# VH-VL binders against q9vpl3, part 173

Target 1, 224 residues: q9vpl3
Amino acid sequence: RGKINIQRPKAPHYERARVVAVTQPKYPELPKAKSCFKTRAERTQQQQENPYNEIIAREVRNWLDHSRLVAFFHLSSITADDIFRVRVQLHKQNLHLKSYGSKIIEQAVKNTRYEAIVPLFHSNHCIVFSPDPEKTAALLRIVRRVPQMVLLGGIVEETMLSRNQLVAYAQMPGLHAVQAQLVQTLSQAPGHLIQQLQAHQNSFVQVLDVHAKNQMNEETPKST
Below, E stands for the ipSAE of ESMFold2; O stands for the ipSAE of OpenDDE; V2 stands for 0.75 times the mean of E and O plus 0.25 times the DockQ between their complexes.

## First folded at step 6 (VH-VL)

Design w11 (framework fv_ontamalimab)
Fold by ESMFold2-Fast, scan of step 6:
Structure w11 (fold): chain C 224 residues (1-224), chain A 121 residues (1-121), chain B 112 residues (1-112)
Amino acid sequence: as target 1 above (224 residues)
Amino acid sequence: QVQLVQSGAEVKKPGASVKVSCKASGYTFTYYDINWVRQAPGQGLEWMGWISPYNGETNYAQKVQGRVTMTADTSTSTAYMDLRSLRSDDTAVYYCARDEGIYDSYYFDLWGQGTTVTVSS
Amino acid sequence: DIVMTQTPLSLSVTPGQPASISCKSSQSLLHTDGETYLYWYLQKPGQPPQLLIYEVSSRFSGVPDRFSGSGSGTDFTLKISRVEAEDVGIYYCMQSTQFPLTFGQGTKVEIK
């Protein structure tokens, strides 16, 4: 960080990675092992699918089912210490930062109304879950301090919202106002949201590409 | 509970030194920097400096530079402020307050109860 | 050093009436990252300061909605829409855009 006169630690201490969370974990329990008495269809599917992926996909489905707020982010390169500190800050607000592989996301949302989000996860990504939609304002404030996380959109009260709609939702003072906003939001064409999310992601990827090319051409003192 | 608990009141003579402690509980001590702020009787707030328990890095205000040492003991989750060569104008209530350290935001969301230091003559 | 100047220094308010405190900085508090690092604290009698507002306009957890912060650049305002007995104390603005961290001289709010 480049704030004039202010010194901050650059290299994270290993101890930070080992320290337990300051608040009670809200992490859903991993699904228990299934009975060995499965149907033929279930056995055939499992034989062709990685069992680990199925277990984690079920975890993702559980997060979606238990969260009234889900926010999707593009994640640029970030240190383990920095993302851990972000995770701790979010956890204090009952906001849970998770990252899953695109194939696991595909498996989790297959045959659900959220299947349309799959294209968002073809690049580096993360998701924030919360059972409390009133925490949307806290989420956006915390994430605005993390330039490596770029908001793509989200799901509030099981309704898909674009970045701008999610930001607008964060400005609402209470539940009745939120319901009014969602009614107005739902008046938008269904395909429009997906197109906006894809356009935003594509624009961001192009910005990253230009930034990377500019860094390649700039002379900087080498530090090993 | 998340709290900062400071040591008790001190009465010192001019030229002595004082060491104030600030014990943290209920959170991960190394994730937050500890700032020290003092308040002379009837006066406003004056920032004295900060310490990062993560690596022991410190930054002191010019007025106390050379007379103050801030330390942190991660094994006991306790920060210390040692002020030397005490003068009558060092008479104040000394507060410790935490901030997040990694981002350049210094919102002091948790404060100790304060330690009164009186430099008597 | 950035000098923080508060006006008024003292304010007597009838319960239920609004109150407004101004804070002016000698230099812009806009950081190069686009944020403005201006904070408001309340010190109740016999207590340590407590955070009310961070980054100009964000209310800290548990702070009543009658408190609001606004401003940009060098001019900032804390408003209390209806002052209550529990709001008595000294209000301080603080900046962290540049070292050293500096506070305003404080505004004493009391009930008439």
Scores: ipSAE 0.000, ipTM 0.416, lowest interface PAE 16.1, mean pLDDT 76

Design w12 (framework fv_ontamalimab)
Fold by ESMFold2-Fast, scan of step 6:
Structure w12 (fold): chain C 224 residues (1-224), chain A 121 residues (1-121), chain B 112 residues (1-112)
Amino acid sequence: as target 1 above (224 residues)
Amino acid sequence: QVQLVQSGAEVKKPGASVKVSCKASGYTFYSYDINWVRQAPGQGLEWMGWISPYNGETNYAQKVQGRVTMTADTSTSTAYMDLRSLRSDDTAVYYCARDEGIYDSYYFDLWGQGTTVTVSS
Amino acid sequence: DIVMTQTPLSLSVTPGQPASISCKSSQSLLHTDGETYLYWYLQKPGQPPQLLIYEVSSRFSGVPDRFSGSGSGTDFTLKISRVEAEDVGIYYCMQSTQFPLTFGQGTKVEIK
């Protein structure tokens, strides 16, 4: 109803007469619940930083500190019965199969010399620990029969080794001094190991493809 | 005393089946795979397949697939190779061999003495 | 299947002299994991085969240092620096890069 000319000064009385009478506005208070609630990101962060995770991260650090052999694996879908059989077989050789969430592993190795392993755990994974590095050969023979477990690399005598280096270590004679010397020799290439560990992550599909082909060649593979 | 001892020689008619045994001693049987390799008279070696005593998994060469079954009995530390529908060209010495290989490697460090299987009419 | 071809098929050698056996594969034995899965076996008369060399160049436990393996890709060699009477037999190469596992046809080594 009628337009206001921009050059005309305000005329409040006439403007009011042109509209329906308005009642005084109400001013509701903000809900307390909304002002106390965290953002979605803040809630997610609080859930991630729970006390349980720190307790388990300490357990992982204890395993790393007291194990002279640590092996890292990608883990495909596996039945409870199959993983139980693997655990029993490994335990007979003083090899301890553990599964931890990637966030827990990240917390455990953060600010340690093993922080470089974190990228290996972006997918489903498991770790085998042992105080006895002479059991590396037994470990790799057992795991060879478990197509759901694919070796990524490991730590022997506190030295990070690629998959091929760990296999080479396992093939050494049972003389501890000879095995220790090999670990020293393999660890001397600067930066080479980090690239190899990343390459295992990147060539992951190729390794899985090889295992899938090997499994397809079996007459009666145990389906999970 | 680490050894593989195989069953005795067999003479079979065409169409019959043969079951060769391979008894392991001196090592942890379920920790190593057993491969089967045959050798026809005056010929070279031919791989037939392997079995894992740990989980019973097998992998057979395509040439004998459908006619062969490999099994293992951990209670007696014995592996078996059952070959069916025998033909005259199955005449060979059959060896069992322990697989010392680690991870993706496959090689045979310990062999049985061999079992002669003769198929004739 | 990967075909393994050995040369020569037979070799007569004077005791103390060197011997060399070639093994050629129909395709590369380099596995996707970066390893080469080539092995050498010796079968002495009336005996089962015995392992000499695993993964191209690694001597098996108890194998004398006069035996050495080398090679890459499709071409592999087994060398015996000084052949002795106990080295008589048939030598086989084997690959495990691809199933089925396949052997060379064998090289017979005899003493002159």
Scores: ipSAE 0.375, ipTM 0.671, lowest interface PAE 2.7, mean pLDDT 80

Design w13 (framework fv_ontamalimab; at its last look DockQ between E and O 0.02; V2 from the best seeds 0.00; counts 0 for: pae E 8.1 > 2, placed apart)
Fold by OpenDDE, look of step 6:
Parts: structure tokens; sequence; C-alpha cells
Structure w13 (fold): chain C 224 residues (1-224), chain A 121 residues (1-121), chain B 112 residues (1-112)
């Protein structure tokens, strides 16, 4: 009985080989880790009238209603890993990065004050939410390092702002600082008024004194 | 194709007004600010201001403040620049330009073809 | 207003030779956020300006690698390593660190 060469098994008979080849289970290649960010096409196809879309739409509305800062970004060829990194950085600042399909956004903002944002969602987008409008500068600082994230605009304190306006807002001193400055300015106003009033009074007194002195000099009899 | 298309050349008398249009196509009109830059014959470039098509907010250069009005029509994706009380020194090619600036960076990545405005007596 | 001054105002270059354009600002273009907002544009004859460089040294999409920007503070330079016929036009620096946005006078580059 010939030693079964375990190291070089004889190729099976041609017919057996054919059967084995045909009966080999085709294991589907494990789907490559679905990028957490579905392509726009994938997102649009999946957004059929699914009750689940309503739930997500409500979530979006809740985020919009409770956020004092909302920023809209276009995503350009960003990897899931890169998104994750950005998400972590943003999260540390209490900034919440979310991505929703265009149809979901449309559904979420339909007949609301946010309806004007719909035109921003024609491609791959993400939204950053924050309860703190003072985080605008932090947001911009973080995303500046992410070239794949392009700022489109946002909402601050219920006001829609363009890209440039958001940047301008981020450069402004905080509300409290502005208020403090205003208070300081207002507090100085009375002082200036008093100074001006006093200046006029002092000038008047000086004029009177000069007049009095001149009168006294006129009354001094020329001692012949 | 992403482009800005401007209205045709204008000839005006001193004291008149001119309205130049800039039609955007190929991108979301409200996502980018529109800037206006003019160039006098043989001269450099002068920034005039910008408009946000999103909320209609404008920022004008001091030089043209009070004489210029920028508007945007989102329904037609068209920006307009109205310049009043025209002077001879307003003779220039006027450009609209899209502001693509990343975050606090302001730069113009897309330009219209330009509109020649001639102010002559 | 920040005044941008370019030198030279005109430059004639032999094809294949390098070119250098200087841009100086009247004040530092370093923004409070730590970035420097200087841009370079090329206006080819009969065309609108086109963006070449943004933020001092970053090449805009589609811009050849022969173009490079450098500088800091108030002094900036645009370099063309090998000038080609298509590089003919007027080059402008622009600052956006402070409003109003301001441009340099322009540098006319011609081929010898």
Amino acid sequence: as target 1 above (224 residues)
Amino acid sequence: QVQLVQSGAEVKKPGASVKVSCKASGYTFTSYDINWVRQAPGQGLEWMGWISPWNGETNYAQKVQGRVTMTADTSTSTAYMDLRSLRSDDTAVYYCARDEGIYDSYYFDLWGQGTTVTVSS
Amino acid sequence: DIVMTQTPLSLSVTPGQPASISCKSSQSLLHTDGETYLYWYLQKPGQPPQLLIYEVSSRFSGVPDRFSGSGSGTDFTLKISRVEAEDVGIYYCMQSTQFPLTFGQGTKVEIK
C-alpha cells in the first residue's frame, strides 16, 4: 500500500478535480469595512420611505433645536479613519460630528425655520453641533487641519451665517467681552460729560475772574 | 461645469448707474460668497466687497460704500452689483469671484469672465 | 489698509529660466489665529485672474509644481522654477488678513 505522500498529494483525477472545483464554496469576500461614511449614492438609495428615516429625522431636529452652534461641511474624499480622528478631536470640545443623508435632512427641516439649509446638502456632507456658540473658534481651528472638510456655512444663535460670516464671528470677542466693553464705554460717558461741563464752568469762572480783575484795576484811582 | 457668467459690456454717462449680473452654475449658489473685484484699464485689482447669497448680508469696501449695492437672487443663482453715481474713474472691468476660502482664509477660486463698464461723457 | 508692494513691476524672462517675484506688506500678515493669509494670482492676457497659491505656500489645484510660494510676516516670494510661455501675464499678491482685501500692483511677466 503505497505511502501516501502527505507533502505532495497527487492531483485528483481530472473528473474529480472538476467536481471539486465546481463544488468549492465561493465565500463572499468579506465586505471591506464599510466606510462609516456611505457615499452619497449609497445614502440616497437606502433612503427609501423607511420608518427609520422618520426617527433619524427627529433626531436631526432635536440636534438643531438644542444646538446654538451648527456648522455644515462638505466632505471631500475623506476616509473613515480620518473622520474618526476628527470626531474624537471635536468631541473633546463638546462638538458633535454627525452625517445624514440629504433626504433625511429634507424631511427633518421641512416646514421648519431650518428649511433654508436644504440646498447645502447636495453632496457628501457632515454637520457639527454644539450647545456653545463660543466653540466656533475651536471648531474652525480643528477642521482647518482637515483639508477634506470644507466649511459651507452654519447657524449661530438661530442666525444663518455664510462661511465668511462664521469666520468673522469666530474672530469676534466673546459676548461677555463685548458687553464688558460696552459697559465700560457707557460708564465713561458720564465722566466725559462731567469733564466737559466742568471745563465750560471753569472757563466761565476764568473769564469772570479776568473781568473782575480788570474792573478792580479800573477802579484803582490814578494817584496823582 | 462650475462657472460664473457675467453680463455684457456697459457704457454709461457720469452720474448714471450700472447693474452687473453674475450667474453661477455647477455648484450650490448659497454655499459660497460672491465677491466683486474691479480693474481699471492698465491698473491693478481692487476689491469692492462681498455678498452672502445665503442670508443676503454684504460687506462693502469703504471706497465704494454708499454707492454700491450687492444683491443675490437664489432662485436664479445670480448675483448683482449695482454701482451708482458713476464717475470716470469707475471705468473698469468688473469681476465677480467665488470665495472658496477654507475657514478664515478668503481667496477666489472661481472668477467670472469680467464685465467692462465704461463711463464717458 | 494694508498696502501690498510688489517688486519688480515687470520681468522679462527667457523660457526655461527661473523667475522670482517679491511681495511686501505694510504690516504683518500673520493673523491672530496663527495663519498667514497671502495669496498669489495670475492674470493671463484677456482673462480673469486665476488662483495660484493660497496661504503663502499652498498650490491651488491644477497649478504646476514649478510654482512655489514662500515667506512670512511682511515678506513674501513667488518663484517659478522654469518659466514657460503659458506663464505670461500679470501676477498679483493679495492679503486677506485684514479688511479690506488688498492686492499688490501686479508684476508683468513676459518672455524674452
Scores: ipSAE 0.021, ipTM 0.508, lowest interface PAE 6.4, mean pLDDT 84
Fold by ESMFold2-Fast, scan of step 6:
Parts: sequence; C-alpha cells; structure tokens
Structure w13 (fold): chain C 224 residues (1-224), chain A 121 residues (1-121), chain B 112 residues (1-112)
Amino acid sequence: as target 1 above (224 residues)
Amino acid sequence: QVQLVQSGAEVKKPGASVKVSCKASGYTFTSYDINWVRQAPGQGLEWMGWISPWNGETNYAQKVQGRVTMTADTSTSTAYMDLRSLRSDDTAVYYCARDEGIYDSYYFDLWGQGTTVTVSS
Amino acid sequence: DIVMTQTPLSLSVTPGQPASISCKSSQSLLHTDGETYLYWYLQKPGQPPQLLIYEVSSRFSGVPDRFSGSGSGTDFTLKISRVEAEDVGIYYCMQSTQFPLTFGQGTKVEIK
C-alpha cells in the first residue's frame, strides 16, 4: 500500500497522478520500454561476443576435435572439494572434466554436426573428454558414485549416443559390437536423439516426484 | 593375476568384533567398488554392503547397519569389513567381491576366497 | 526389499539332460533406464560364487553356450541345455534394480 502524507505539498499532484493512472489502458503495450529493452539486449549481446569468449569456444572445439569420447552431464550443486576429488579420480583414467557456459558451448558447436545439442546445456552442466573411448566404462563406474552428476548422453567416435546407448557401449567388449551400435545410433534423426537427451535431463528434475511411484510398483508384482 | 585375497578364519565370542581384510591385485583398486556378501552355514547369499575405494562412500544393508563399518586403504589396495557386537547368527563365510557393473548395474565378476567367521560361546 | 524366489530348491539331473531353474521377483526388475538387472551365479562346492549370466541373458566370458538366460518383468529362467558333471553346485539369481541387492534362496543341482 502507498504512503499518504496530509502535510505533503504534492497532495494535488498525487490525486491527479492517480486519476491519470486509472484512465490508462488496462493492458498497455509499452513500445518505448520494449524498444529500450531490445536496444540494451543488443548491447549485452555485443559484450557476450567479446574476443575472450571466442578463445574459450576455440578451446572447447579443440577438445571436441581431439576427443574420441565426450560425455554430457547435468550437474547439481556440489562443493569445490567434492568436484576436485571427482576431477582427480577422472584424471587418473585420462578423463578430463570441464565446465563451460551455455553461450560458449553454442559458439563452439555452431556450424558443426553437434549444433543440435545446444539446448541440453541451458541448465547447469559439465562435460568429460577423453582421447580413449575404452575409458567409458571407467567413467561411468566413477560417476555413479557422484549423485550430483547425472548422465545425459555423449559422443563416441564422432557419433551421438543417448544415455542408454552410452551405457550399452560401455558394456560391449569388441570393436565390431561398438561399430554396430554406432551405426544404429547414426541412423536416428538428430531431432529424435536430442529429444531423448532432453527427456533424460527433464526426468532428473522429476526424480523425487516419481520415487513414491517406484515404491508402489515394488508392491504390485508382489500382489500379482 | 586379477584376484581378491581375504584374511584367515576367525573364531569369536558373542559381543566381540571381527575385522576381515580383502586385498586386491592385478587391477586399479580405486576403479571398482567392493561389495561384501555373507553366507551362513547351509544357507543362501546375503548382501551386506558396498564401499567405493576412491571416495570412501559406503552403503550398508539394514540388518547390519549400526554394527558394520567398511573401509578401504588405497595405499595397500585393501578393503576391510569391521563387524561389531557379534551374535551367533553372524556365523557365516564372508566374501568380498568386485563390482564390474557400470552406472546403474551392479554385478560381481571377481570374488575373494571367503573368510569363515564363527561366533560361539 | 525385493524378494527373489527360486524354484525348484533342488533338482537331480541325468548327465546330458536339460535343466531349468525359475526365479521370480516380488516386483518388476525393469529399471527406470529401461534395462532389467537380473543376474545368475553358480557356487560350486567349496568355492565362492561365479558369474554366469548378467542382465538377464548375456553370457559372461568363459561361460559355456549350454547356459542361457531369459525372462522379463518378474519371471526369469536359467536353462542348461545339457547338464555336465562340472555344472554341479548351487545356482543363485540376484537383482540389482533396487537396493538392497537381494538373492534367491538358491537351487541345488546334482547328478543322478
């Protein structure tokens, strides 16, 4: 509620302002405010596209080009000490944990076959890179003990894999089996694959909501 | 080459504690979780818990929770299971097992030879 | 906890004849990731258990092709097409879909 001051010299102006406000359109379109906002957005966009961002985007592109294994994770709040321990354990297996802003990821994958993955990185995320795809099993055994990191999917030998496909790849012992899995994945439309990756990200948000249903499902087979 | 070697048999009285060791060799100790499974005489297998050697995380079965502590010494590649307040129904062969599973799977491809723990008065 | 029930608890098989072991879970073993985490182990007399089948139907390295696993949901089967003397022991199913990990009571297989 507004404050009213009987002794205020502006009392006549207050009453006039109130009358004017009441006569304003119910849903005013404020073109000036929107125009001003858009101009400020353009300035923000110019600042976002500074040379420093391009240097980091080039670093990300370099990691993508020289890594035969790339794994994408949703990252929940984690302490500096905990993430440091994760980085150390992963590094022992030639696995490199990196975090980059969404804009930088977008710049890095723009005009590449991986551009479709950009929406996956709109929430907090991290990426693990490795030149050795045989380390996928080691990666997943380590990360399963980090509840703050949830696997979304990855890229193996330049082929995009969903969460389930990456897990299946890690369990395959032979090169021919791996190649068969990659060929099968490559045959999928990019839109379908990104929908699967985004679904895993969305599912994580709802995990606690589904926990009770999992308990109910546990009882169903017992009764039937 | 790849093996888990456990400590020798133990005979304890009720109320005592026992600490079983499991030494890993032939693989990177911190890359795999170690599970503990016991088997009472003439009975089936019972899962007791797991430990992740690289970060020390543990998860214990409810039946032994509060009486068990699992630890790992990465410098000696050795996992330990310490069970306290022993009861006669703790008499069993205790196995350590390496978890070959990844992400959401848990299965044991390598087992120790077993440690017989007898609790009697 | 998920209860795992095996049938039969014991069976005697003439060498070369088939054997079949059933494993039933108190609730579906289908994980939220779409996989079914059911495993089969064999414990030979005086030895620790050894892995036979992982994830319902995948044969572990070195396991003879006479062993096969099948099933879905709550009903699983381990089949031995031709039982040999070396197959004597106690067979256990295990689930890892939910903690705690649970085993069936075991099925003793012996030769007539």
Scores: ipSAE 0.580, ipTM 0.800, lowest interface PAE 1.6, mean pLDDT 81
Fold by ESMFold2, look of step 6:
Formats: structure tokens, C-alpha cells, sequence
Structure w13 (fold): chain C 224 residues (1-224), chain A 121 residues (1-121), chain B 112 residues (1-112)
């Protein structure tokens, strides 16, 4: 029978309209007589680089403005099937997994209160957005089974939180007044928080390199 | 090899306690929950509760609430189920099972071999 | 507590023929998130249970195509298109839509 509500699409459907628009085959043609004789490579590069970046940056800005929960993760190597399954599980909880280039993030947060987050995107990453800060516990329960996603920190109610502060926020009983008080208390010195997150991110990369070298050494003696 | 290995059979008197162990190997113990399920002789399956080794949280079935304690030792990758004040209707095979589900989904993809607990005078 | 009722409790099938097991819950298993948390397990003789189907119709890894699950609300069915000797045992449905987790009584499937 007829659709009544189109505002709440089901999980497999949230990418459908956007994917279809990207794959449309027909284009209007430009008049040849009035155009400069640019190469096809020049026109394609010019179209791809400038206008698309601003559209994506507006998307990021819109997510930041409408999300009361934002969580930042380092993302290790993961299969397309595994990340898709994680995205579906997160979406069931109104948690939206996204990834954007660091330059697009810079463009999106320029002259906003969130400029301090840019250093988090020096390496491979993903971001989870949600309008529901109460979903922080659900987020952490889902990602604990995903070792490829390493929590760096987040934003709750426009307040920057470290990894440990976000975990503590998620575990608090009596969420209304107590969590509002915690967010107010932790609203100081966002720049110091980003500096600590960046240091832990660099340390994590170093630990992965050491473990990779150790695995190679251990495997070599065992294989002979 | 991914497996759960349980302790051996137990024979107990009514009023005693029993502690069943469940040793995990081949996977990250703290990434999954351990559920306990029992099966009385010739009967079906009954869920008893779960423990999350990650943080020690537990959830017990009402029928055994107050008589059961579930614990996990992450240093040995071993879960324990301690059932007190045993009664004859506690005679059953006790299974541990790993929870493979996510958040609101609970399904058991890996089971221990079972531990027979017999309660008789 | 959600009561899970299986029918039949015992089933004798000719090898290569289909089998069908019904599981009925005392209340809807539709979760507020729009998913239905209904599962099927097989306990072969002398073995612990093993997972066959999760979330009504999804086959677990390594489970043959001859097993299929269906249903919604309170009525669910496990179907075996061609019963083989290795399929003998007791089949259980289980729900996790609400605590406590509850199982059906079991359906014993054997070959005649």
C-alpha cells in the first residue's frame, strides 16, 4: 500500500539514492564552437577536484552541526565486507560511520569551534556521527569486536572528550543530570585534548610496527 | 584452534556447591561474552546467564538468581560458573557457549563439550 | 518470559525427503530495532548444540543450503529440503529479543 513516511529509511536503503545518482549515464553536451579547446584530462580533473570537494565539505559541516555524539577512530586494514557489516550494525543504532579526507575536514571546520580536530586525520581514520549521545555505550559495545577500529576520542554535546573520558561517559548511570554536568565540567582546553590524542595515535602506529617486526622474526624461526 | 574446554564431571550432595570451568583458546577471550546453558537428562536447553570477560558484567536468569556466580579470569582465558545450594533438579549437563552476536543479537557459535553435574543423596 | 513452543516434538523422516519444524513464541519476536532475533540449533547425538540459523533466515557459516529458516512475528519454521544421515539429532529454536533467552522444547529428528 502507499508509503506514509520517507524520513526513516531502512539500513540497506540509506545509500541507494546517492549511488544511483552517481551512476547516471547521460550528460548534456557542451557546444563545441564556443568552448576553449581544453584537453579531456584537464576538464575531467577540473570538474572532479573543485566543486565536488565543497559539496562534501558541506556534508561534513552538516553532520557536525546536527550530531550531539561524534567519535573518532584510527582505522587499520579491514575488508570491504567487514566494514560494511560494521556500518550496518552501527546504523541500526542511529550511528553513522563516515570517512573523509583531511583536506575536506579542514575545509569543513574552517572558522568553526571544531578546527582543533584536524590533526586526528593525519592517518587512516573513520568518524561515527549520531544525534543521540545516549548511544555512546552502544557504539563502544559494537566496536569492541572490531580491532581494526581504535577509538581516539570524541565530541559529546559540543565538548571534546579523550578516549578515557568518552568511555567513562558511556558507563555512567543516571544519564540526564549527571551526564550534562560531566560534559560542562570537561569543556575546558580543547587544544590540550587534541595534543594528547595525537600523541597516542603516533604511539599506536609505533606499537603496530614493532609487533609486525616481531611477527616476522617469530614466523621465520618456526618456518625453518 | 578455536575451542572451549570444560572441566570434568561432578557428583554432589544436595546443599553443596559446584564450580564449572570453561577455558577458551584460539580467539581473543575479552572480545566475546560467555553464556551458560544447562540440559537436564532427557530435557531441553535452559539458559542460565552470561558474563562479559571484558568488564566482568553478568546477567543471570531469574530461576538461578541468588544461587549462581559467573566469573572470568582474563589471565588464563577461563570462565567459571559457581552454582550454590544444589538441588536434585540441578542435575544436568552444563555448557559454556561463546556469544557471536552484536549488541541486541545473542547467538552461540562455539560451545564447550559439556560438564555433567549430578546431585544425589 | 517468552515461551517457545516447537511442533512436532519428534519427527521420523525417510532419507532424502524434506522435514519441517515449527516454532511458535508466546509474543512477537520483532525487536524495536526492526529485527527479529530467532535462532535454530542442532544437537547431534553425543555432541553439544551447534548454530544453524540466526535472525530467522540467515545461515551460519558452513551450514548447507538444504537448511532454511522463515517466519515472522510469532510463527517460525526450519526447513530441511533433503534430510541426510548427519542431520539426525534434536533441533531447538531460541529467541534473544528479550531476556531471559529462551529455547523451545526441542524436536527430535530421526531417519526411518
Amino acid sequence: as target 1 above (224 residues)
Amino acid sequence: QVQLVQSGAEVKKPGASVKVSCKASGYTFTSYDINWVRQAPGQGLEWMGWISPWNGETNYAQKVQGRVTMTADTSTSTAYMDLRSLRSDDTAVYYCARDEGIYDSYYFDLWGQGTTVTVSS
Amino acid sequence: DIVMTQTPLSLSVTPGQPASISCKSSQSLLHTDGETYLYWYLQKPGQPPQLLIYEVSSRFSGVPDRFSGSGSGTDFTLKISRVEAEDVGIYYCMQSTQFPLTFGQGTKVEIK
Scores: ipSAE 0.012, ipTM 0.522, lowest interface PAE 8.1, mean pLDDT 78
ESMFold2 (binder alone), look of step 6: mean pLDDT 92; pTM 0.943

Design w14 (framework fv_ontamalimab)
Fold by ESMFold2-Fast, scan of step 6:
Structure w14 (fold): chain C 224 residues (1-224), chain A 121 residues (1-121), chain B 112 residues (1-112)
Amino acid sequence: as target 1 above (224 residues)
Amino acid sequence: QVQLVQSGAEVKKPGASVKVSCKASGYTFTSYDINWVRQAPGQGLEWMGWISPFNGETNYAQKVQGRVTMTADTSTSTAYMDLRSLRSDDTAVYYCARDEGIYDSYYFDLWGQGTTVTVSS
Amino acid sequence: DIVMTQTPLSLSVTPGQPASISCKSSQSLLHTDGETYLYWYLQKPGQPPQLLIYEVSSRFSGVPDRFSGSGSGTDFTLKISRVEAEDVGIYYCMQSTQFPLTFGQGTKVEIK
């Protein structure tokens, strides 16, 4: 009955914790009640005078119009340093990781052929854009090592694809004609695809558990 | 053009360490994981682990865990496998292999030529 | 761990005749995503292994159409419709449905 023996202790983040503690700024908490003192007129004026949302919505439309590959991911909590490393590596492959607010996405795609994707973005999300659909394989090999990013599906050559359909597309040879025909063959009704993508978001914890176990040999500590 | 080139044969005594290198060329090194697979004389293939040059993440087979360290140097496009406390049953040809697998699949399309490691007293 | 068992362990074939290799897993290789992660490799004498088939039935680039893979669940088959001299070597199946990655014992194919 003496000592508890930990068979596989995790390495402490001692140096990282120390750096964060030293560099982390202290900001006073603002009382939540202060936000409700904004008058209706002041809120309306701020919304009308802020053109930022329209500028960013236009940027999103531009990315959608000029990208032959668009991939959608659910995004869990991730540090700024970690997401920056992902962006840098993807950029080397002409893959552009973007994160936009759900309302901006809705504004960007409303009354367009892409309006059906809006429900995907009511949860935490990010999007990867590329003009080169042949980079789908490179994208998926990189992001499988980012557990905070879970593939939901995408758009290739203006065709919406589920997670499994996008993976199948990525495995095709680089012959463009064959790839284009495969995209059409793999296609299903937009309603069915959106339902599948929403189900993946709703089952996020289960998807992460399955994904993690498939990548790693997970074992529980043994007590003897 | 696309290839993995490994370091030369090593002869070590029990208890020593060996560090095998695997230099990649002809592709974007950070886009593919590198796996290590060994083959004892006259025997089959045994998976040892993988490393992702993208973020340095590793996963090691239970049999060698605690004795192996896999690293990658992105500036030279070179992966390394350092195996410590060598035993006679570590005598094998060690291969590095590129993982061409997509998302949830894992398979090796490009292999190094192999590095023979002999552990003898 | 998933155990992969190959049958036969050795096979002698007359050139131009067909060959068939079986691979059985100790548990289903069907992944929760609906895919089956089984692969076939060939190791020619004095060479590293080379990929033949990925995900049960997809031929890797440059692999002749005389090679075909099939199967589901726990029972998989690699078929060579007409064995040629360059097909001599040891064939291995591999699974990646569950870590650790595991290989079959190998099947030696040689010419009579």
Scores: ipSAE 0.501, ipTM 0.757, lowest interface PAE 1.9, mean pLDDT 81

Design w15 (framework fv_ontamalimab)
Fold by ESMFold2-Fast, scan of step 6:
Structure w15 (fold): chain C 224 residues (1-224), chain A 121 residues (1-121), chain B 112 residues (1-112)
Amino acid sequence: as target 1 above (224 residues)
Amino acid sequence: QVQLVQSGAEVKKPGASVKVSCKASGYTFTSYDINWVRQAPGQGLEWMGWISPYSGNTNYAQKVQGRVTMTADTSTSTAYMDLRSLRSDDTAVYYCARDEGIYDSYYFDLWGQGTTVTVSS
Amino acid sequence: DIVMTQTPLSLSVTPGQPASISCKSSQSLLHTDGETYLYWYLQKPGQPPQLLIYEVSSRFSGVPDRFSGSGSGTDFTLKISRVEAEDVGIYYCMQSTQFPLTFGQGTKVEIK
């Protein structure tokens, strides 16, 4: 059987660029013969989404709705035997590894708060679903021995987390209250929270400063 | 108690092999990877490799690649490190350590007491 | 392999005074995931090493707040704000950004 590559290689720069790409996928053009014999309106209708994709997109939405843990991975070249072995190990922990096309992911998350994840799926990818967020640590410990799977981020208790935030969540004690509090804290990046607080403080200080300067100008005439 | 208990000291001749054991207790053995680190007398620490008791997967340092085999017995919660074709520069204290790191983090929060292996003619 | 170089190799400190240990890597320890995987261990005489700091600056459970780690790229520092008698031993830095995992040569800390 194939053996999973257990070495942790440094990800190449070009692979990183692919993983964080924001390029939207292009739909395939209609065959030229068909486009030549149709009106523009008919050509537009012929470029409509495949109905089969709608069925699979609904499956993806069902997984998202019924999973309290969703983790997103970039998937480098990996043999069918190796990915099957990983899937089996994950399944024993109630973790379900799934792969879907980028168009299907886009259709599934369109008009949802998770639409921002679409660019992550423009290259080879996979998703792990679980109803149990306590399995995050088990998930990350299993996949760290699979260098072809690179963690991009995830969703825990309907909150979108970056890769580093998801890792931090996994390291917390197994107390649900503590983990729930951490999720709330991590969803507000320290820099962003500080910036928001400073903005409110600056607005208040500005109002007070204007008022003080106005009072000083009234008390101290500019000329005798 | 959460602990790792290693086998006793060994004295071997050059060319022999040694098998060090590391018995885990007080935690779920398959939930953490085991790393092996050695320390030659008066010298620093040298990483030898790791094993996942859950999968059986291993990764060995290049210096000992081809001479070392790491195994784990989940029924006894015991990890083993077998080093073959011993040389005098293999004389060291060998430690097993539990890896509490997650994903790409590797940190050893629990260590065995060490096993002294002396290779002399 | 990434080579980890510690300075000084030995340090004698008056009790209650600060101590600082440097760890320099031959290559950047910034992982492709944006994290820096640098760790500090203390080995007391006759004992196995014990974890002090993980991921550059995070104190391990039970480690006193007098210990702090900092740094980025190739230059890292472990600081002890007030050295106590129980802090005597050999300090090691370790990296896990690239395999094989490598340690610094160690810094011996003694009380004057």
Scores: ipSAE 0.142, ipTM 0.575, lowest interface PAE 4.6, mean pLDDT 79

